# Designs tried in a protein design chat: VH-VL binders against Coenzyme F420 hydrogenase subunit delta (frhD). Part 1

Scores and structures below are computed, not measured.

Target 1, 183 residues: Coenzyme F420 hydrogenase subunit delta (frhD), of Methanocaldococcus jannaschii (q60339)
Amino acid sequence: MNETMKAEIESQDDELFDLTPSYLKKEIMVLACGNILFADDGFSVHVIEKLNKILTDKEKQKIALVDAGAGAPQQVLTLIDENSKTKKIIVVDVIDWGIKPGEIKIIEKDELPNPKYHRLDSHDWPLAPLLREVAEKYNIEVKVVGCQAKYISEPDVYIGLSEEVEKAVDKAVEIILRELRGD
Unless a header shows other numbers, all headers, positions and changes below count from the first letter of the chain; antibody chains aren't numbered by Kabat.
F, E and O stand for the ipSAE by ESMFold2-Fast, ESMFold2 and OpenDDE, each averaged over both directions (binder to target, target to binder). V2 = 0.75 x the mean of E and O + 0.25 x the DockQ between their complexes.
[cut] stands for letters that were removed.
Atom coordinates printed by the task and the answers are left out, and those that the model quotes come from them; centres of patches stay.

## First folded at step 1 (VH-VL)

Design I4
Fold by ESMFold2-Fast, scan of step 4:
Structure I4 (fold): chain C 183 residues (1-183), chain A 121 residues (1-121), chain B 107 residues (1-107)
Amino acid sequence: as target 1 above (183 residues)
Amino acid sequence: QVQLVQSGAEVKKPGASVKVSCKASGYTFTGYYMNWVRQAPGQGLEWMGDINPNSGGTNYDEKFQGRVTMTRDTSISTAYMELSRLRSDDTAVYYCARGYYRFWSGYMDVWGQGTTVTVSS
Amino acid sequence: DIQMTQSPSFLSASVGDRVTITCRASQGISSYLAWYQQKPEKAPKRLIYAASSLQSGVPSRFSGSGSGTEFTLTISSLQPEDFATYYCQQYNSYPYTFGQGTKLEIK
């Protein structure tokens, strides 16, 4: 079992048994968001699988590769607290920013929605403002590595990326490796 | 195709409650927030709140807190907005609109046709 | 709340004109701004999102620009079907807020 699959299974177990997942004990988290069953929505799964093969065992002691799927990234973020070792989060996801399909957009922390100006007690926050809130509260560096989708098949199952998005996988891996290794 | 279809027009007396429905089709209902927006006759657009259909979690504008309740039924891909203790100034067209999906900056890309609510007497 | 102010509130123009509508946010909202077109008795239609991204199916004569607190919607060559009310909306911070609207009428 690779680290991506292992992290997913550990997250499910922690949900049932209230255990602290191992990815909170590492300094860097690469958080993959998406669903392989829905065409381009599987982008992040392909990225994290390649990172898992490239990163050394030594690097994996400091870097957690987390496959959060489509519905659970908010749950992963809400588990971060004062005792977590997390100092940096790199989120990998498809985006719709009206740019060319397969184009990568980096969203910096300061470009995320600003929770400071939210004027209500929220029971449930969308992922982007939640990410910024968590990052500011716990002094965590964040970057979003987003890829413009061409085709998302939901609700129909379609396994495989569009040509444009498939070509973006290696570019995203290179960007993330530079971010992880301080290049 | 992605569609949001709302329930029909309502006429209510002051003090009554109204419940508007919004039936989604053509996408994964639980994957997108659902927003509710209203527009009084001859006036601008006013955001009321949103719901995460996956969790049932809600966010309401303070103007409506205590009077608005947003719910959903995932088995029929339908969102509901209930407004209680109606006043004449609640007379408006009420819209549902599809919201956030993770990091997508595309927001309110699909709207329901609107439900006219008239509060009179 | 973040206040959204549009300028002008009313605009008269002729077919073929270049039209610009401005939207100002009372706080920084990055690029989390959308523009909507609304015709009488109809639901709003999204034209622009992420401040500058053109909605699929919307004519290329529409464009958006800006970031932070100052935003513009431009129609490069006005067509008869473009006479409508236009709204900006920030989706950066709860509660999400709309501008007061700009009514575009035939001169």
Scores: ipSAE 0.691, ipTM 0.847, lowest interface PAE 1.7, mean pLDDT 87
Fold by OpenDDE, look of step 2:
Structure I4 (fold): chain C 183 residues (1-183), chain A 121 residues (1-121), chain B 107 residues (1-107)
Amino acid sequence: as target 1 above (183 residues)
Amino acid sequence: QVQLVQSGAEVKKPGASVKVSCKASGYTFTGYYMNWVRQAPGQGLEWMGDINPNSGGTNYDEKFQGRVTMTRDTSISTAYMELSRLRSDDTAVYYCARGYYRFWSGYMDVWGQGTTVTVSS
Amino acid sequence: DIQMTQSPSFLSASVGDRVTITCRASQGISSYLAWYQQKPEKAPKRLIYAASSLQSGVPSRFSGSGSGTEFTLTISSLQPEDFATYYCQQYNSYPYTFGQGTKLEIK
């Protein structure tokens, strides 16, 4: 009885001292970037919400869905270290590539900017170079599923997607599901 | 409408410092990187650095390291670029330019009107 | 640093002409290339970004193409208001760098 209790206490203590975020304990991270308050900037939030409804409990054991908002993606990525279990990151966000509103673009790691910065603190890096950095440093597969925005209301609050971007949500979900499931 | 309004022209002596301001309006100031670019008379464009107005984090071209300081006052949506130990070859028009809000900072879509800085003995 | 080399440095053309400006990067920059137009005593104006994306409000006679190390700006039919200096700029890596510029003058 004492050994089992000690093991339980030790396991509880180990859990108490594990400061690693739960989303870094899973093999795959879907990282939603953007703000729902600013029209199409909320694209990723809708995508991740749908994914959350579709993914099975078993799938969710290895897949973390993270809503990083507009300002926290860097914070999430900078927490990645050698102890992280993350092997794949799928970033979901609106983009401005001058393509048609609602059009989805997949950006691979090699298409991201090279992380050549003078500043040592990666917290201040733009998202794309930071993604490339973590990908290369920790051997993480990274891709961005981006949707061309039609309208971002910032700084005015507007909750709701444009018609084009709203239709793109399902397309993005399908793309991501295929990626997650290895199809 | 997104606008960047810079401070007025400056005349400085060699060895002095100059601080240029850039007031942003029409968007969330802290949501976009701010770049600084200068242009000497009759010359091309030269990127100096950028700042994340939210964190205050900066990236400088090594050419300006130790002489340039980029700051911001979020309460008035204003970015500042200070250049010290001025030389004659620092004579230029200095521009602030808004960067992108998330993926990359060099996505300069809106520019200030420019600030002429003249360094002469 | 990534060097951006524009060609030509000077170009004389007439209204209605097709004009092409080239920008070469010393290393691969993917599509992280922008084109700017600058008129005398004015701030630069972004024309193209992501190598080929037209800035909102810019006339369709402007187009950009290329990826990796070779890029081009094309004006299909030159208009009087197009006489200016053009710059390419990479934003793939710090420090961001510009081409030396191409001055487009009236012939």
Scores: ipSAE 0.515, ipTM 0.832, lowest interface PAE 1.5, mean pLDDT 91
Fold by ESMFold2, look of step 5:
Structure I4 (fold): chain C 183 residues (1-183), chain A 121 residues (1-121), chain B 107 residues (1-107)
Amino acid sequence: as target 1 above (183 residues)
Amino acid sequence: QVQLVQSGAEVKKPGASVKVSCKASGYTFTGYYMNWVRQAPGQGLEWMGDINPNSGGTNYDEKFQGRVTMTRDTSISTAYMELSRLRSDDTAVYYCARGYYRFWSGYMDVWGQGTTVTVSS
Amino acid sequence: DIQMTQSPSFLSASVGDRVTITCRASQGISSYLAWYQQKPEKAPKRLIYAASSLQSGVPSRFSGSGSGTEFTLTISSLQPEDFATYYCQQYNSYPYTFGQGTKLEIK
C-alpha cells in the first residue's frame, strides 16, 4: 500500500485498533494490477502515480489508490465483506483483446466473466470472475480501464512503457478522473 | 521462447496412480494459470482443472474431484497432475496448457507436447 | 456446466471452399470464446480468442464472430493445410468446456 493511502486511514482515533485494511475504509478504490519492472505491465502503476499527484486531499478521503502489483490483487478483493465501505472499484490493467497496442477498452461489471453459471466451489479464482462475484454480492460498481499492451518483458526486467502505451497513460487518467468526479 | 515440456509416456495398471510433469521455461512461471486437458483416443478435448502456481490454489472439474491432484514446484518451474485409481477409460493424452497473464485467464496460448497414459492390464 | 455444441461434427470440403463452423453455448458466455485447430498427433493451436481476435501468425482467411450463445469460425478460402479438427472453448465460467470438435476433411 502507498504511504498516502495509509496515512489518511490511520489518522482516525476510533479505528486505531481496527485491523481492517485502510483501502476498505474508503468508498472508491482504484486498483492497479501490474508490475513496473516488466515494460508495459507498468501501465497501471504510471496511471495511479499520476492520479496521486492530481487528486486533492479531500478527494483522497474517499478514494483509495491501491497498488496490488506488489501483492496479488485477488487478496485485495477477498478481504471485502459486508462491513467494508467500498461502493466502487476501478481496475487499471493491461489487457490482451487483440486490439491495437495502446488502445483503451472499458469493461463494465456485466461484461466480466459471469460467475452465476459456475457450479464448482472455487479456490483462488482468476481476478475477473472474482471481481464480478464480489461486486455483485456487495452491490459494488465496477469499471475496468484496460490498455492493450504492446510488450510485456517478463521475466526480464525492463523499466519503461512502449510509445503506444505511454500515450495511453494520460488518456486513462482522464477517463478515470471523469469517473471519479462525475463528469 | 515460451515452452512447456512434459514427462514421457506411461503405462499403468488399473487401480494405480500416474503423475505427469510439465516444466515451463521462457516466462514467469508463477504469473500464469496452468491448465490440464486430456484427450482420449479419437475423442475431443476435456478440461480437467487448473492451478495458480503462485498460490498453489486449484480448480477441478467435478468429474475428477477426489481423484485428481494438481501441484507445482516453483523452484523448478514445474507443474504436476496426479490422477489416482486409474481405470481403462483414463487412457488418454494429457496436456498442460498455459493460460493468459494473471488477470484474463481461461484460454490456452501455449500447450505442452502431451503425455500418453495407457491404462491396461 | 456450460455445454458447447459444434455444428457440423464432420465436414467434407474442397480446397478453395468457404467453410463455416458454428458453436453454441448452453448459457451466455459474452465473448469469452476461443477456437483451436488440431492436427493428428499434435497439440491444439489457438486460432481465435475473445470470439473474434485473430492470434498473431494465423492467416487472415480465418475469422471469428459471435457473442452470447452463438459463434462462428469462418475459413474464407480453404488451403490444403487447413484440413484438421477444430474446437471451440468457452472460458467464461468454470469448468472450462470444449465443443465436441469439427473434423474438416478433403472431399
Scores: ipSAE 0.420, ipTM 0.770, lowest interface PAE 3.3, mean pLDDT 86

## First folded at step 8 (VH-VL; from d4 with light chain Y91W)

Design e1
Fold by OpenDDE, look of step 9:
Structure e1 (fold): chain C 183 residues (1-183), chain A 121 residues (1-121), chain B 107 residues (1-107)
Amino acid sequence: as target 1 above (183 residues)
Amino acid sequence: QVQLVQSGAEVKKPGASVKVSCKASGYTFTGYYMNWVRQAPGQGLEWMGDINPRSGGTNYDEKFQGRVTMTRDTSISTAYMELSRLRSDDTAVYYCARGYYRLWSGYMDVWGQGTTVTVSS
Amino acid sequence: DIQMTQSPSFLSASVGDRVTITCRASQGISSYLAWYQQKPEKAPKRLIYAASSLQSGVPSRFSGSGSGTEFTLTISSLQPEDFATYYCQQWNSYPYTFGQGTKLEIK
């Protein structure tokens, strides 16, 4: 077996055994949290879809857009380890902060709730303290882009954003693009 | 309308266990953390812990660690708090309170009516 | 644990008075503070969250302010139904902790 073949086999083996999700092989993760089934809870999905249309292929080489709406965002974060290439996480979500509907609030890592307790399975934690833990443990920059919801239809299914939150999508996209591009 | 309805008053002896239920309605039960808070007679509020009804994951105050068990039955949108090895100082009104749904659990925007637990010999 | 200290523990006031209750955290809690009102033999009712956000349905005479370690609840003009016990609560860190309470009594 020649050296080239050995190298190919080794590379294939490395790929075969690399169980790291593709979105953890990129430097930046935009994590959309929410459910499109519940009106304004779908805010993040619209943001990430728009980002997907705007970002260039070159930018997407280093930026992962992750829709955690169908799953638990905690599951994504708990997969981060020392082998992850993630250096920055931007979380997009709706919030209830008692501000005007559609108003965007940026929450920095240091402003997030602090984890006090640790457990073997941190996926049971609220998202914010988990974000802090991941940030601190792996030196990842974390930022939350939150939009005040006007209406969350839960438990009733309603697909569609309120007018205020719909308008806020563009603003959130702009904010995130600036963050992604270093503006 | 979001509502939490708790089980009725309990009278227990020291060393016994009590299990309080909290039935949720008017929202997706698994979407929000459930907190448990107690209040001894004439005293302030004391947070005991919370549970993620979706995963069943819990966070307990260390004060209650090993003695409290928070569970849920998603099929009936009901949270449970069991406190074992009861002492007289566990006499209190116990509240369930809904937390936030994703980023954090500590909002406590809706409360149950409370369950009086009396521990007496 | 984060200790929450309210002041005063007791307050006597008259209808129409401006009332201020303070809450201090032993460490920075950003804006992760809520205020609750509790009447006798009733469950607490959230008044303010995120330090200054008024709960829906709560009268505008209630307001919250502060960040970091110092917070205030203000009732601009006390009404008869406002005589109750008030609690602050931090949700910045586990375990969540409450202030010891402020009992607002009629003068």
Scores: ipSAE 0.557, ipTM 0.845, lowest interface PAE 1.3, mean pLDDT 91
Fold by ESMFold2, look of step 9:
Structure e1 (fold): chain C 183 residues (1-183), chain A 121 residues (1-121), chain B 107 residues (1-107)
Amino acid sequence: as target 1 above (183 residues)
Amino acid sequence: QVQLVQSGAEVKKPGASVKVSCKASGYTFTGYYMNWVRQAPGQGLEWMGDINPRSGGTNYDEKFQGRVTMTRDTSISTAYMELSRLRSDDTAVYYCARGYYRLWSGYMDVWGQGTTVTVSS
Amino acid sequence: DIQMTQSPSFLSASVGDRVTITCRASQGISSYLAWYQQKPEKAPKRLIYAASSLQSGVPSRFSGSGSGTEFTLTISSLQPEDFATYYCQQWNSYPYTFGQGTKLEIK
């Protein structure tokens, strides 16, 4: 097949051959960053595991729970374009903000680093400025639910959260559910 | 103990290149951005760029683009900064400084001891 | 680029004095600001990050405050070992930028 034939096939029935990742077909994304094998770095995975049990199948038609721990979370965001269904992104991660371990900080769009002041071509932006850029470009609501980590064991395997961060999982789930359900 | 140990002082002629190394220990090298910052004699601090050691991706200040290359070798937990086509005004102490990745990188909580590069004809 | 302007550039003070160093950003940087201490021929040490969070092991006489465009570093009771140059640095956006420095001399 030459390039003209491929283009014509795609234009005739885009729905039949839709390769869009399923998380981009939903209005809300909960993006978990980190790895459950590395102590507190698993915070976000525990959060989305609980959300997965709590959300109804009907809610999951509108809400994508995305575990980016096996791939770069930036890649999840870079696939968003003007045709994506995404209207809201909640990023769940551990942070270092110098607050007490297990304390949750909510970071709104306006509080994210503002990449529009830089002149550099983005070859590997950190997630926060990328999130702001994507949100502003596509008019997406964003929120970061960050938990102050106590201990991250990467690359050594240390399964389990610190006591403080473990207690924060239920609080983060509660905050996110209120956000998802409009309370 | 988290530590960044840099290569030794270098004297270069204009037009040459220099490659400074920064060996990390006491933490997970691939979990943190590495920044490079320089300081000319009697002057302030100037950020040059950073590298994500996991991916190898870099962000350079435009002032240095085309002359700077930042790399790393994860097998020996070492970051490198190479600056080419040196001029006398590149005479400075060059520092590596550990950042953080995922959400942000301009953290710079641990610094190497510095590497003095003198560019003199 | 975001310009960071410190004042004063040079300061002489006595042991026990309260010292305040200010830093202004040319654009809003929220709380993405750090303060560093640098002694002669040594690498900088981070004192404060996220505008007000104290680095582990930094004496409690150091504190930071501010948000947006105006920030302060305060030393509540100056000690002889506080002789150094102090830098603010924004990490809101690339390229990261530092203030020009404040050299603090102990009388």
Scores: ipSAE 0.571, ipTM 0.800, lowest interface PAE 1.5, mean pLDDT 87

## First folded at step 9 (VH-VL; from e1 with heavy chain N35H)

Design f3
Fold by ESMFold2, look of step 10:
Structure f3 (fold): chain C 183 residues (1-183), chain A 121 residues (1-121), chain B 107 residues (1-107)
Amino acid sequence: as target 1 above (183 residues)
Amino acid sequence: QVQLVQSGAEVKKPGASVKVSCKASGYTFTGYYMHWVRQAPGQGLEWMGDINPRSGGTNYDEKFQGRVTMTRDTSISTAYMELSRLRSDDTAVYYCARGYYRLWSGYMDVWGQGTTVTVSS
Amino acid sequence: DIQMTQSPSFLSASVGDRVTITCRASQGISSYLAWYQQKPEKAPKRLIYAASSLQSGVPSRFSGSGSGTEFTLTISSLQPEDFATYYCQQWNSYPYTFGQGTKLEIK
């Protein structure tokens, strides 16, 4: 067996035993939340789909596009520890902030709910306070890119975004690319 | 239409327990936190805790920790709050209220009708 | 715990008046503040969330403002049906807490 082949086998074996989720090996995470089956709740899926087409292979070495679905995006964050490579998290979701449908609101780390005032031993927080706790503990930059939804069809299935939220997909992609690339 | 329908009024003796139910309809039950808030006669509102119906995870105000248990049965879209070792000052109307699940949960957009619990000797 | 203090505790006003209720948080809560209206023998009803966002179906005479530690609920041109108790509530940090309430009486 030649040395090149032996080196490839050894590299494969190291990867096979490394159980660290791949998104924790990259410095930047774009975390998409929501369910494409429920109208505007699919906003973030459309955003990461476009980002996946636009980002270069070199950029994707540093940027993880994570579709957490509607289930428990908190689980994605709970695996972050001192050994994770994560330095920045951008959360993409719809919001209810009472602004115009399709309008984008940016929420920074210091605007997130602050869990340090909790006097409870809590086991299951909403995403925002968990995001702040993780970010402060591990010195991670955070940003929430929230789109005001017009219509979420849950529990009825409706695939497709409202016109206002559909137009917001490109706006969100532009905002995120500027954040990822600088300028 | 989103609705929360609570179980009926209860009269209890000190030292007993009460379990109030809250049946949800018109939305995906596991997509929202369920909060419990009580109001003693002539008094203000007091948050007791909440439950994530998907995971069953709970967050309790420490005032009630050790006396309160919040549970759910996702097969019937129903949340429960049980308060034990009842005292006369636990006499109150008990409300369930839902809050948004993903980013935050604390602004309660839909409330149940309330369940009056009277604790008397 | 983040303590929420409302002022005043009782308020009398005439139909048509402009009414202002203030809510102070003991610590900064950004805009994570809601206002509720509760009429006698009824569950609370959300009027405002995110400090200033009006709940759908709530009359435009209701408005909210503020951020950080100081918040205001304003009712322009008070109506007879606005007789109620009003509560602010922070949803920044556990445990979630309510103000003590402001009972609004129509003169």
Scores: ipSAE 0.596, ipTM 0.812, lowest interface PAE 1.6, mean pLDDT 87
Fold by OpenDDE, look of step 9:
Structure f3 (fold): chain C 183 residues (1-183), chain A 121 residues (1-121), chain B 107 residues (1-107)
Amino acid sequence: as target 1 above (183 residues)
Amino acid sequence: QVQLVQSGAEVKKPGASVKVSCKASGYTFTGYYMHWVRQAPGQGLEWMGDINPRSGGTNYDEKFQGRVTMTRDTSISTAYMELSRLRSDDTAVYYCARGYYRLWSGYMDVWGQGTTVTVSS
Amino acid sequence: DIQMTQSPSFLSASVGDRVTITCRASQGISSYLAWYQQKPEKAPKRLIYAASSLQSGVPSRFSGSGSGTEFTLTISSLQPEDFATYYCQQWNSYPYTFGQGTKLEIK
């Protein structure tokens, strides 16, 4: 077996055993949180869909758009380790901050709630303290782009955004694009 | 309408255990954290802990660590708080309260009616 | 743990008065503060969250302000139904903690 074949086998083996999700192989992750089934809770999905249309293929090489609404955002974050290439995480979500519906609030890492208690399983944590944890542990830049919801239909299924939140999608996209492009 | 209904009053002896239930309705039970807060007679509010009903994960105040167990039954949208090795100073009204979701457990917007637990010899 | 200190512990006022209750945190908690009202033998009711956000259905005479370590609950014109005990609560860090309470009594 020649050295080239050995190298190919080794490379294939390395690929075979690489269990790192593709979205953790990119420098920037935009993490959408929420459920489109529950009215304004689907805000983040609309944001990332629009971003997906706007971003160039070149930009998408370093930017992962992740819809965690179908899964658990915590699961995504807990998969981050020393082998992850992620340097920046932008979380997109609806919030109830008592501000005007459709108003965007940016929350920096240092402004997020602080974990103080020991937990064996971080999957049980809210996103905020988990974000702080991964940020500090792996030196990842973290910010949350939150939109004040007008209406979340849960537990009733309603697909569609309120007018205010729908208008806020463009605002959030602009904000995130600036962050992604370094403007 | 969002509602939390707690179990009835309990009278226990020192050293016993008490388990209080909190049945949720009017919302997706697993979508919001559930908090437990107690209030001794004539005293202030004391946060005991919270639970993520989806995962079952809990956060306890260290004061209660080892004595408190928070659980849930998602099939009936019910949260439970069990306090063991009861002492006289555990006499209080115990409340369940709904928290926020996803980003943080945070503030409590809906409260149960409270459960009076009396610990006496 | 973050200690929350309310002042005053007791307050006497008359209907129509402007009243102010303060809450201080032992460390910075950003805007992660809520205010609750509790009447005798009743469960607490949330009035304010995120330091200044008014709970839906709460009268506009209630307002909250502050950030970091200093927070204020204001009742612009006290009504008879407002005589109760008020609590602040931080949700910045576990364990969540309450102030010791402020009992607002009729003068």
Scores: ipSAE 0.649, ipTM 0.864, lowest interface PAE 1.1, mean pLDDT 92

